VHH binders against o26223. Designs and how they scored, part 235

Target 1, 191 residues: o26223
Amino acid sequence: MKLLWTSQHIKVTVHIDGKVSKMDVLEAIKTRRSIRKYQDREVPEELIDKILDAAMCGPSAVDERPWHFIVVRNREMLEKIPEVHPYGAMVKDAPVAIIVCCDSSLEKIPGFWVQDCSIASQNILLAAHSLGLGAVWTGVYPLEDRVEGIRRLFSIPEHVIPFSVIPLGYPAENPGTRDLFDPDRIHLEKW

## First folded at step 16 (VHH)

Design P180 (framework vhh_gefurulimab)
Fold by ESMFold2-Fast, scan of step 16:
Structure P180 (fold): chain B 191 residues (1-191), chain A 120 residues (1-120)
Amino acid sequence: as target 1 above (191 residues)
Amino acid sequence: EVQLVESGGGLVKPGGSLRLSCAASGFTFSRYDAAWFRQAPGKEREFVSRITWKGSTYYADSVKGRFTISRDNAKNSLYLQMNSLRAEDTAVYYCAADEYELGPSAYEYWGQGTLVTVSS
């Protein structure tokens, strides 16, 4: 897939069924939930482009930005993911999935690629939510069997490490939001 | 709305048994890993048991052989059968569901808890 970037894809305002809605950053963070049930609807390429743009905007250790992304829309390939990822059954029901990868040849400081790819994964989840989509992070790294299974399935080279598989689509479930603030975890000036 | 509601706690004598239940609503429970955690007086919340969406079970060493976790997806329910209870099992027991399906430390959805007291 050839990803086409346009400035029109970088907006906080989303058109949904002729309506325009906005979600601010704090609202997106607080109301994002994992979504594992998807409508039988295609996700437009323009929305995937916006999500991937957001993914690449995360901070990265020594600005190494080691992330690469595989966009999977092929039904047969999506149906094979649960065979190599035991907790990824929902992926087969998603219209699209994004695989977040680390290209180790781009790594400038050892080990920080995990944080870099975690940031990219979270940005995908937040961006999807802000655009009216649902998504879930299914873990690949550091589970060696999942890493090798996903690598083999998608012909990922040995110097590239698959980090997460994120199925996404229009949500077919609506979990409520949570209030998780705990002041006992905040220490002023010292522990 | 997402809810996890625990029930079945109570006072029991050492050596006794209790069955805890957790009712899930507002999400597709059958696709989530689910777990029991507990918090004893004056201690941090600790892992007790996990059941994956595929049915695999895991137990903390302190409860292995005494507790059994199970699920009923048709009823959107999680259970913990507790046998041979000890005073050290006294805690508030929490039901949890895993947003990322990575394991016990990654649970996002939590219930309010149910108190289990083991004393004579």
Scores: ipSAE 0.000, ipTM 0.126, lowest interface PAE 17.1, mean pLDDT 83

Design P181 (framework vhh_gefurulimab)
Fold by ESMFold2-Fast, scan of step 16:
Structure P181 (fold): chain B 191 residues (1-191), chain A 118 residues (1-118)
Amino acid sequence: as target 1 above (191 residues)
Amino acid sequence: EVQLVESGGGLVKPGGSLRLSCAASGFTFSRYDAAWFRQAPGKEREFVSRITWKGSTYYADSVKGRFTISRDNAKNSLYLQMNSLRAEDTAVYYCAKDAHEFGSYDYWGQGTLVTVSS
């Protein structure tokens, strides 16, 4: 049995946690923060479906779209991730994690899969935030020991490269906002 | 103001035991991961152990099976139980608070000296 997410499996939800949630794109981008502490509360399948749909909507070099996703809800498996990923300690405490992978057989232009999977990872973070969840990108590629550790743990074939592990949950922290606008990094017409 | 204050260091013979304590103040201790690091003279600072805010523990291979990290949130305290001490464990031990940024640490204690010698 193939477990692929398609438009037929994506549902529309008007109410999130009994309330209608509304956030525009600029607000989502500006207020998203890395969240590493999660409530001990299940994330509904419908929200994961929406997040994965958003992940696959990113632009891709020569439209190669090399991304694949592993959704991990199994507590035993989540608890093993920190053993192969030193900065993934928070994954053990998350209700769910998404592993973003690249199928190298789908690569059309060498090296651009990294940008493709980065875009997919960022879309996961933004979509999660817009839906009232918290998430953090934990890096796997290009650190070979972490790539091989995650590969073995999830039976990922040799031609597929695990890129990032993104734990998700309802946030149990609020790190506050950041003012990151720096006009000195904007150059008009020339450097 | 955030403060971390270590205690419990001292002189001990090889094979002996020590218990280090770290008193935290100025933040909600129960909400943060905490860790122990050490630095020997002329060496790099190295990771020893980490405990998450939910109680999961991690250890450097050099101390696994000999050291035990624990926390008491009611007392705002972090502990390191050190057993079967070796000369190579001689170092200044620091407790550290998680910074919410990529497994980094934003506040450190002043350190407590552990000397393992005959």
Scores: ipSAE 0.000, ipTM 0.143, lowest interface PAE 15.5, mean pLDDT 84

Design P182 (framework vhh_lunsekimig_d3)
Fold by ESMFold2-Fast, scan of step 16:
Structure P182 (fold): chain B 191 residues (1-191), chain A 117 residues (1-117)
Amino acid sequence: as target 1 above (191 residues)
Amino acid sequence: EVQLVESGGGVVQPGGSLRLSCAASGFTFSRYDLYWYRQAAGIERELIARITYGGSTYYVDSVKGRFTISRDNSENTMYLQMNSLRAEDTGLYYCAKDAFESYFDYWGQGTLVTVSS
């Protein structure tokens, strides 16, 4: 890979020699891994916009779409997340994090917002992977202390529930691939 | 319900030894890779040792030759034998089953190891 400079808005870009294979949907699903180590490199706003667009395209119970997102780039704020989420240490080293939230005022069916926000979180992970980024879902809900801590830290209103914190960036690790297909979990016609 | 309970930590002098235990329940122990992690103050939690379900072991360079990971499938327990302890080994020690893709870090309280002169 080569590093190039662009001349109007000074940026570092990367040039890769050779063939780039297209990642289809099944490949993206099977090769996505949790990434907790990131390059010291900014993630462009247009990539975050694409990721959030994908997050909002998930199905939701009775089309309630209760999700809201907080995009955190501020270094000081990212460094405070491990204080309220003790196992989110990697967040402080990420260039950006997305906090997935549920606005309970948009909820139409009690309890299904958890599934809605889980779908949005997984779409963020898959979209990030498809765009050459790495990300990891760190759990907030249903741990009351983490929910309260994140709410306080980011001034989230009482009717909004923080669900997950997803740091993301260009990956600085490669955990490899897995083979997880287990036919014993598949039952034909009946249990 | 998956449970992992660490024990065996304590205060030791440099050059001393400790044996940590991780008692497991709620999964088929013999079928999973198992890990020891360490969390020092102000430092990110790091993987220090791994044992596969097949018995192969891995260590980070800082503990290689001093620490030995082992497992007893009949007792559903994993161990970390720590020899030639250094001040830099001070920290909370956590065990985990293969959970790299876990979105929930349901780690126990850990067991504290303090190496002091």
Scores: ipSAE 0.124, ipTM 0.567, lowest interface PAE 3.9, mean pLDDT 84

Design P183 (framework vhh_lunsekimig_d3)
Fold by ESMFold2-Fast, scan of step 16:
Structure P183 (fold): chain B 191 residues (1-191), chain A 117 residues (1-117)
Amino acid sequence: as target 1 above (191 residues)
Amino acid sequence: EVQLVESGGGVVQPGGSLRLSCAASGFTFSRYDLYWYRQAAGIERELIARITYGGSTYYVDSVKGRFTISRDNSENTMYLQMNSLRAEDTGLYYCARDAYEWGFDYWGQGTLVTVSS
């Protein structure tokens, strides 16, 4: 049939990687730590692509998905981030950083972009950890000086809001795990 | 099929030099990070040197300044130049390719280095 012939010409590229993560989801969540010391080792573009794919898979209020990402590998640009972010000194030592941004023109419900970008940021941290990388969330929004500093440094338009700067690389430190479970914060049926 | 084959091991006197080679096939060599591991008597396998596909290198303190890792992408071969060899450097040397899963590498069969007076 003609329909069978046309379907055979559809170019669907499915990249199936036969490689399996060594860490399950709960293990990844419980063992992820902020990493601020990185090896002098490049992060492959393939791993960055996987991290950004994971970042975009988060739930979003009314499915607005307002996130945009800037990938920074240029060392001179990375070295300028601490000038506009006082607690971002470790960024200059990272091989790469991801800036999570909100495009306000994509916002469908006021204010929920903060939750959307927080979810994207956390997915970046978890995905990086699952791939053997270390990362840390450095806060930008809602601190106006940091927002405007990052905006100017990376030529970000006024309708786009930089939310977080996440340096990442192969970890050069190995902090221990934490037990943070507190049953006193769990209330059954009522407060 | 990923294949890694080490060569260049042997017996050498303290202060001597050896160059190990790792010949690779079955993958796009230039796109992968590559490692040298050592298994010494009484010590479990340890990472001693790595080279990224971008050319950055890492060494453990015990070999830094004495060993040099390098790669030749045109020949699909990685090298470990070992200078000022010490008795403590005795062991099986394995080359490995970074598997893209965390903590998993493809390994060669190993080559024995014996530093003996």
Scores: ipSAE 0.000, ipTM 0.093, lowest interface PAE 18.5, mean pLDDT 83

Design P184 (framework vhh_lunsekimig_d3)
Fold by ESMFold2-Fast, scan of step 16:
Structure P184 (fold): chain B 191 residues (1-191), chain A 118 residues (1-118)
Amino acid sequence: as target 1 above (191 residues)
Amino acid sequence: EVQLVESGGGVVQPGGSLRLSCAASGFTFSRYDLYWYRQAAGIERELIARITYGGSTYYVDSVKGRFTISRDNSENTMYLQMNSLRAEDTGLYYCARDSDEGLYFDYWGQGTLVTVSS
């Protein structure tokens, strides 16, 4: 006998440009795609505020919450990011980017800030998607040249480590959805 | 299973042209950024060209104006048109698939050899 599946999804209600939309959490996770083409359209400050609120709601090791965020809207600054980040060419075409940083003075347990900032970065991607925006995570840490380049470009203090650069905007592409479920990665009881 | 297969390499004289192909299978081709890397004798693999799934292209300065990357999503194939070839373009050319986030390459082909010599 096969069980009949009934949906017990958490429903998320969001406001996009004054409109209300609903997206199931599992749907958001499964349909989020990296978006690298953006409309020439400004992202409202209110949406960035909602995304950053969601970013700070992630779990962190010993509740250290070491994350800081730089919001970059200045076109000249966005155009300089590809000079120090070779995989960030799309950033210059985005209306806004968020730089996720770790303040090492807030770290309580060595090394876990990487996990903390990864969680914050993923929350930014999911929150952006749920609000009708597209985004992509471009990696900075642990690549020393990128860390140094981003630090210099944005006057980031020595005790703060730039972790990721996330350009976002209204999507100008639709890559469709992925199905990445791989049962070979699931082991019963033991390896 | 994901597979990338390069073809089109060969021996060509300086100033000549070659067209490389990268045939993909086992994934939704239209959803991924794709790359051409070159490995010359005694040096590390160098990124030479990128095409995003949205169609944007990137080239290293040494090949700008000479090489053209393109893709055909209906045929699951990426191309590299190489014109005005130089001896320095000699190497093993690899096709690579970008990870979703653009930080790492999760799949590589076996390579196709390009030799530019008189």
Scores: ipSAE 0.000, ipTM 0.164, lowest interface PAE 13.5, mean pLDDT 82

Design P185 (framework vhh_lunsekimig_d3)
Fold by ESMFold2-Fast, scan of step 16:
Structure P185 (fold): chain B 191 residues (1-191), chain A 118 residues (1-118)
Amino acid sequence: as target 1 above (191 residues)
Amino acid sequence: EVQLVESGGGVVQPGGSLRLSCAASGFTFSRYDLYWYRQAAGIERELIARITYKGKTYYVDSVKGRFTISRDNSENTMYLQMNSLRAEDTGLYYCARDATEYLGMDVWGQGTLVTVSS
């Protein structure tokens, strides 16, 4: 995990804030797609910091904020993820992946940590998209074989639960936008 | 319906060769990365080889130099050419494609058995 704010002596800085996506929030939500093919380009640390800042801004039950994040850039570690997560094959081709974890010791209300970590995961996907990156949520919890595999691979303590693995990169595919609006799922006043 | 069907498995002697096929239907084959997985007795499925939609190939160290993955987009078929087979290559071989949007299960074939015995 990286800090969003760093204190260092630098001769020249490049600020990424001016290069953030021009899409509004509704456009970002409606056009985000799962991206599994990535360019051979590094993702700047500042963009990862912005994504993680957004992840931590999500609502959580009684403000428990149980999320922790592991940022994986090491090529050898990324290549091992598909060995313990069979549906995470694309992760080894990503320049970086974020593992969303839940620290059970921070849980204040039973069971809501799953929703909290889901909110953090979705914010990562939306923030990545808004910054011109592509990402995909690969499911870990509640599939116990994947939970144990990821835990072992990244030395995650027993009281911490790996929730999702999200590879990120500059997209090398454009699947287009989906039209999912279904008015039959909207009920006025009563069911 | 989206489907993957493996064929080509069988019993071979050590040092022999087999060519596995994975026939795809129900999706635009050329747009997907495709994978071969192996499951040995008592062991979870492991990724053996991958071919990207651009044709780049990847292999685990245990098969590199002996196995070749390829695809024929006109026939909607992926192949695994297995040479210099060893007893440890014995297992069920599965082909798979990328998962769906969220919690997407990769589409899996039924598996084809490869037995290397002497």
Scores: ipSAE 0.013, ipTM 0.211, lowest interface PAE 8.7, mean pLDDT 84

Design P186 (framework vhh_lunsekimig_d3)
Fold by ESMFold2-Fast, scan of step 16:
Structure P186 (fold): chain B 191 residues (1-191), chain A 119 residues (1-119)
Amino acid sequence: as target 1 above (191 residues)
Amino acid sequence: EVQLVESGGGVVQPGGSLRLSCAASGFTFSRYDLYWYRQAAGIERELIARITYKGKTYYVDSVKGRFTISRDNSENTMYLQMNSLRAEDTGLYYCARDAFEGYSPFDYWGQGTLVTVSS
């Protein structure tokens, strides 16, 4: 222990506590950033499995859970993604990407699969961040040229809709945290 | 028919070095990503290193800084330089190439070359 005087008649006492170093949920949500630069390091399959488990835990309309996932590690395939997705250039530099898909045969209520797959995509981003990885959501649906390009590239059946492409890896950039809270967007009781 | 032939394995003492080679035929070598896998007794094959057709490299943490993957497109050969070898590096080392088509990572493997790190 050390006693310090930090100003007028204030003292600081330092003692050792049992410190936890792991990120809590609110911290993960607030500090997650889109990461587009990755280290030359493989992502272990165990971490991909944990991320996909988290993706499948999202809420879905009438519990339809229409999501399917394609895990892409093949460099030739990753390098072809920018050809059908103009804003996916970073994908070819990632060690792995996850393609989130909707199996329309599992859909129980029309149109809600978009929200379902959005939740799965966000859970992938949060889980990756919590595990020390970086990722970014690149949009596919509802742009039909991208949907068909990705479908053909990965031999996706007609009843399955590719929704997003999420490259991930160990981050090679640190964009810092943003303060986005805007009280003017909060309305009490009514608009 | 794609062929991959590994060589360079052997017995070495801890702290020693070995260089593995993977000679390829039956495809346009310069257009494919290539991989080194390791399999110890009773353990599934583990990816340890990757080199893209453009020369970008990736390593698992346990070998990073000790192993160096490289390729020579003029000789259709990929290499793995292994330094500071440890007992846990013992195993069969396989080179692999991605499938011609699709998203399955590997459909072509060599026969493997045995590396034994012994006291």
Scores: ipSAE 0.000, ipTM 0.090, lowest interface PAE 20.4, mean pLDDT 81

Design P187 (framework vhh_lunsekimig_d3)
Fold by ESMFold2-Fast, scan of step 16:
Structure P187 (fold): chain B 191 residues (1-191), chain A 118 residues (1-118)
Amino acid sequence: as target 1 above (191 residues)
Amino acid sequence: EVQLVESGGGVVQPGGSLRLSCAASGFTFSRYDLYWYRQAAGIERELIARITYKGKTYYVDSVKGRFTISRDNSENTMYLQMNSLRAEDTGLYYCARDEYELGSFDYWGQGTLVTVSS
């Protein structure tokens, strides 16, 4: 039961006819799509906090958890991202973007920070989708020019590596879902 | 400041008509989907009609053919034209903008009461 307060302090139950009111984990994984078109609507701070909490819950090699996040809402800064990321044009139209970074001083095992930051990035996408938002992972690492461009734009220290830029917003497109299951890629007992 | 204000409710006889209005402010009206909900006595608030930002409309079967949802982007107003009203249409009618918060509708009006009685 979902109860709302009106201006008259009347408790009312909301029925979401034909719309998913709760998304389980398998549904979220199977229906998540890259979203590059966003409504002109603010994403509340509380939702960003939930998404970042989910990002930090991922498994990490030897529990190093090297991730740091930059939350960008400033329109001028969002408009500069396509200048250093040629496939990030949609970022300027998003109400907010999250930059996933690795603090190399926290790294305990060489190279696994890439997997750690990949897990954090995917958790951001899944959490956003489960909360009714759309997002897309735009790649930064390992492209040297993008890494340095993002670092300079956001005053990121030399020991920190920007990994991905993820714009988020309420979706203004619905690309539908994909049937990607391919049994030819499953081998029983041996190749 | 986002605001939605409903008006146009009243008392009508069965078979009568009413036109509800939802005046909106504080956001770019033309870019959002908009919804009409009804709360009748003894039942939960239910979605009656919606109109997408592109103008596509949806209705529950009980009102299809009798109710028409429309929008005027120049006036920031959404309408619900209700024809051939029945006793079962009695209720508080609410407009809403936000469905992306999993049933959290932060932007509701106070509602407008429609009573169909003889």
Scores: ipSAE 0.000, ipTM 0.098, lowest interface PAE 18.5, mean pLDDT 81

Design P188 (framework vhh_8pnl_2)
Fold by ESMFold2-Fast, scan of step 16:
Structure P188 (fold): chain B 191 residues (1-191), chain A 117 residues (1-117)
Amino acid sequence: as target 1 above (191 residues)
Amino acid sequence: QGQLVESGGGLVQPGGSLRLSCADAGFTFSRYDMAWYRQAPGKERELVARITYGGSTYYADFVKGRFTISRDNAKSTLYLQMNSLKPEDTAMYYCAKDAFESYFDYWGQGTRVTVSA
């Protein structure tokens, strides 16, 4: 007898541009891809609101929920991001980006805000995918030069830490499929 | 962290060929998707080709039919065979491990390709 991991499916229905999409949670997780090429098409504010709602639903240490979000649509500002984030070149071509930030004044236990903001960032990626959008997480923290560059560019106060920059839009690429399941990383009862 | 080392670049005439190599000093090469990126003078970095740990390949439209990505897991080495080279292919070429889904991009030293008459 072999013990194998099996998928469990919970059906989710969403409305996107007059279409009804069904995507179970596991399918959303397994089919989400980083998207760096976007259509020249506006993302409605209602979709951004839904994405941010999902971002705030993640767990956080002692329920501190330290996240704040900056929504950037201004073309001039998007074009300046690659100057302070060298691997964020795709951001200038995106119709919108979300900057995930930690408000350190909301922190109740030191250091866990990194996990909290990581969870919020992943929820943004999954929610975007479920709504027919593509997105990519570009890393900011813990690189001090990127943190300070983004802080300066967006007038972020010293008690707030920019964590990630996530450009998003309607996808203009399909990077294909992945099979990432590795049973060698699963240990039963002990290492 | 200097783990990936690109080589094989050089000066070549239009229509020529080059084979780029990327050596990984790590022990888990076979478990990662690998990619080749390039950065042309005055332009942004762009994806050229990707190969999954399972062997599936992806190519940018501008190189499809001319470039071939491959891997040798026993040698922990990634390759890019470049045929029918054009002046537009002139760039610094970088390899990356698991780069397509990385939330933190990193580049090695790169290897320079110049296509000029």
Scores: ipSAE 0.066, ipTM 0.514, lowest interface PAE 4.9, mean pLDDT 84

Design P189 (framework vhh_8pnl_2)
Fold by ESMFold2-Fast, scan of step 16:
Structure P189 (fold): chain B 191 residues (1-191), chain A 117 residues (1-117)
Amino acid sequence: as target 1 above (191 residues)
Amino acid sequence: QGQLVESGGGLVQPGGSLRLSCADAGFTFSRYDMAWYRQAPGKERELVARITYGGSTYYADFVKGRFTISRDNAKSTLYLQMNSLKPEDTAMYYCARDAYEWGFDYWGQGTRVTVSA
């Protein structure tokens, strides 16, 4: 076992001949839950990098990939998010949050950035879950007060639109899984 | 599947207490995270308190130490105990089930709380 120390004196144990912990894609999708309570434990930068790599792998309309990400670890900044986001009370207790943004200057086809940023947000949630973390999507767009509040708080330029705030950390709760399959929502051949 | 029905609101003087209840007729109450939101005139809805299906609780800073959220899974009922009420707590209070993400996908009709002399 190799022990790594970060600038914050956080221990990270790595397995030298490392097998990645595998979560089947279907299991990840079916068992992911919104997690709103986090351990008082920092998330290593390498895990954030893996999550952001996964976020950028989503399909994007005409491959425009307009997403940008702000990684927030500063406690004072995290504590200010609930002041501009009514669903974001848990963010101040998270060790880190990712703000998913659209750079409208990268948009090739009008309007599809919403789907692009939704896909990136979902990939963040799935990747976090697959790595043993918990996260929750808190919505910003299309609510103008939240968009403007987040923009001002994080000095986001006018051509960039904050889309979602996703706090994440090691989970301090285990809600379990849900069975949501409803065959009445499936229509064959016609409505 | 289920209907959320809030009750317990009313008129109370500053410093008083109220207990709100939310009854869920759905069979899967114990599987959902639950929350209380409020909306004052001319303002957007804001999260007051949240309780996970496992019992973990979260509170908005403006109610910490004054409000307590709890649930009774056997009765499929969510509660909000409100103490030391202030005029700024005046709002319509809504119960919600959290079916993942971004906000709550099942809302009740609301119950009115008015704090005034």
Scores: ipSAE 0.000, ipTM 0.199, lowest interface PAE 12.7, mean pLDDT 82

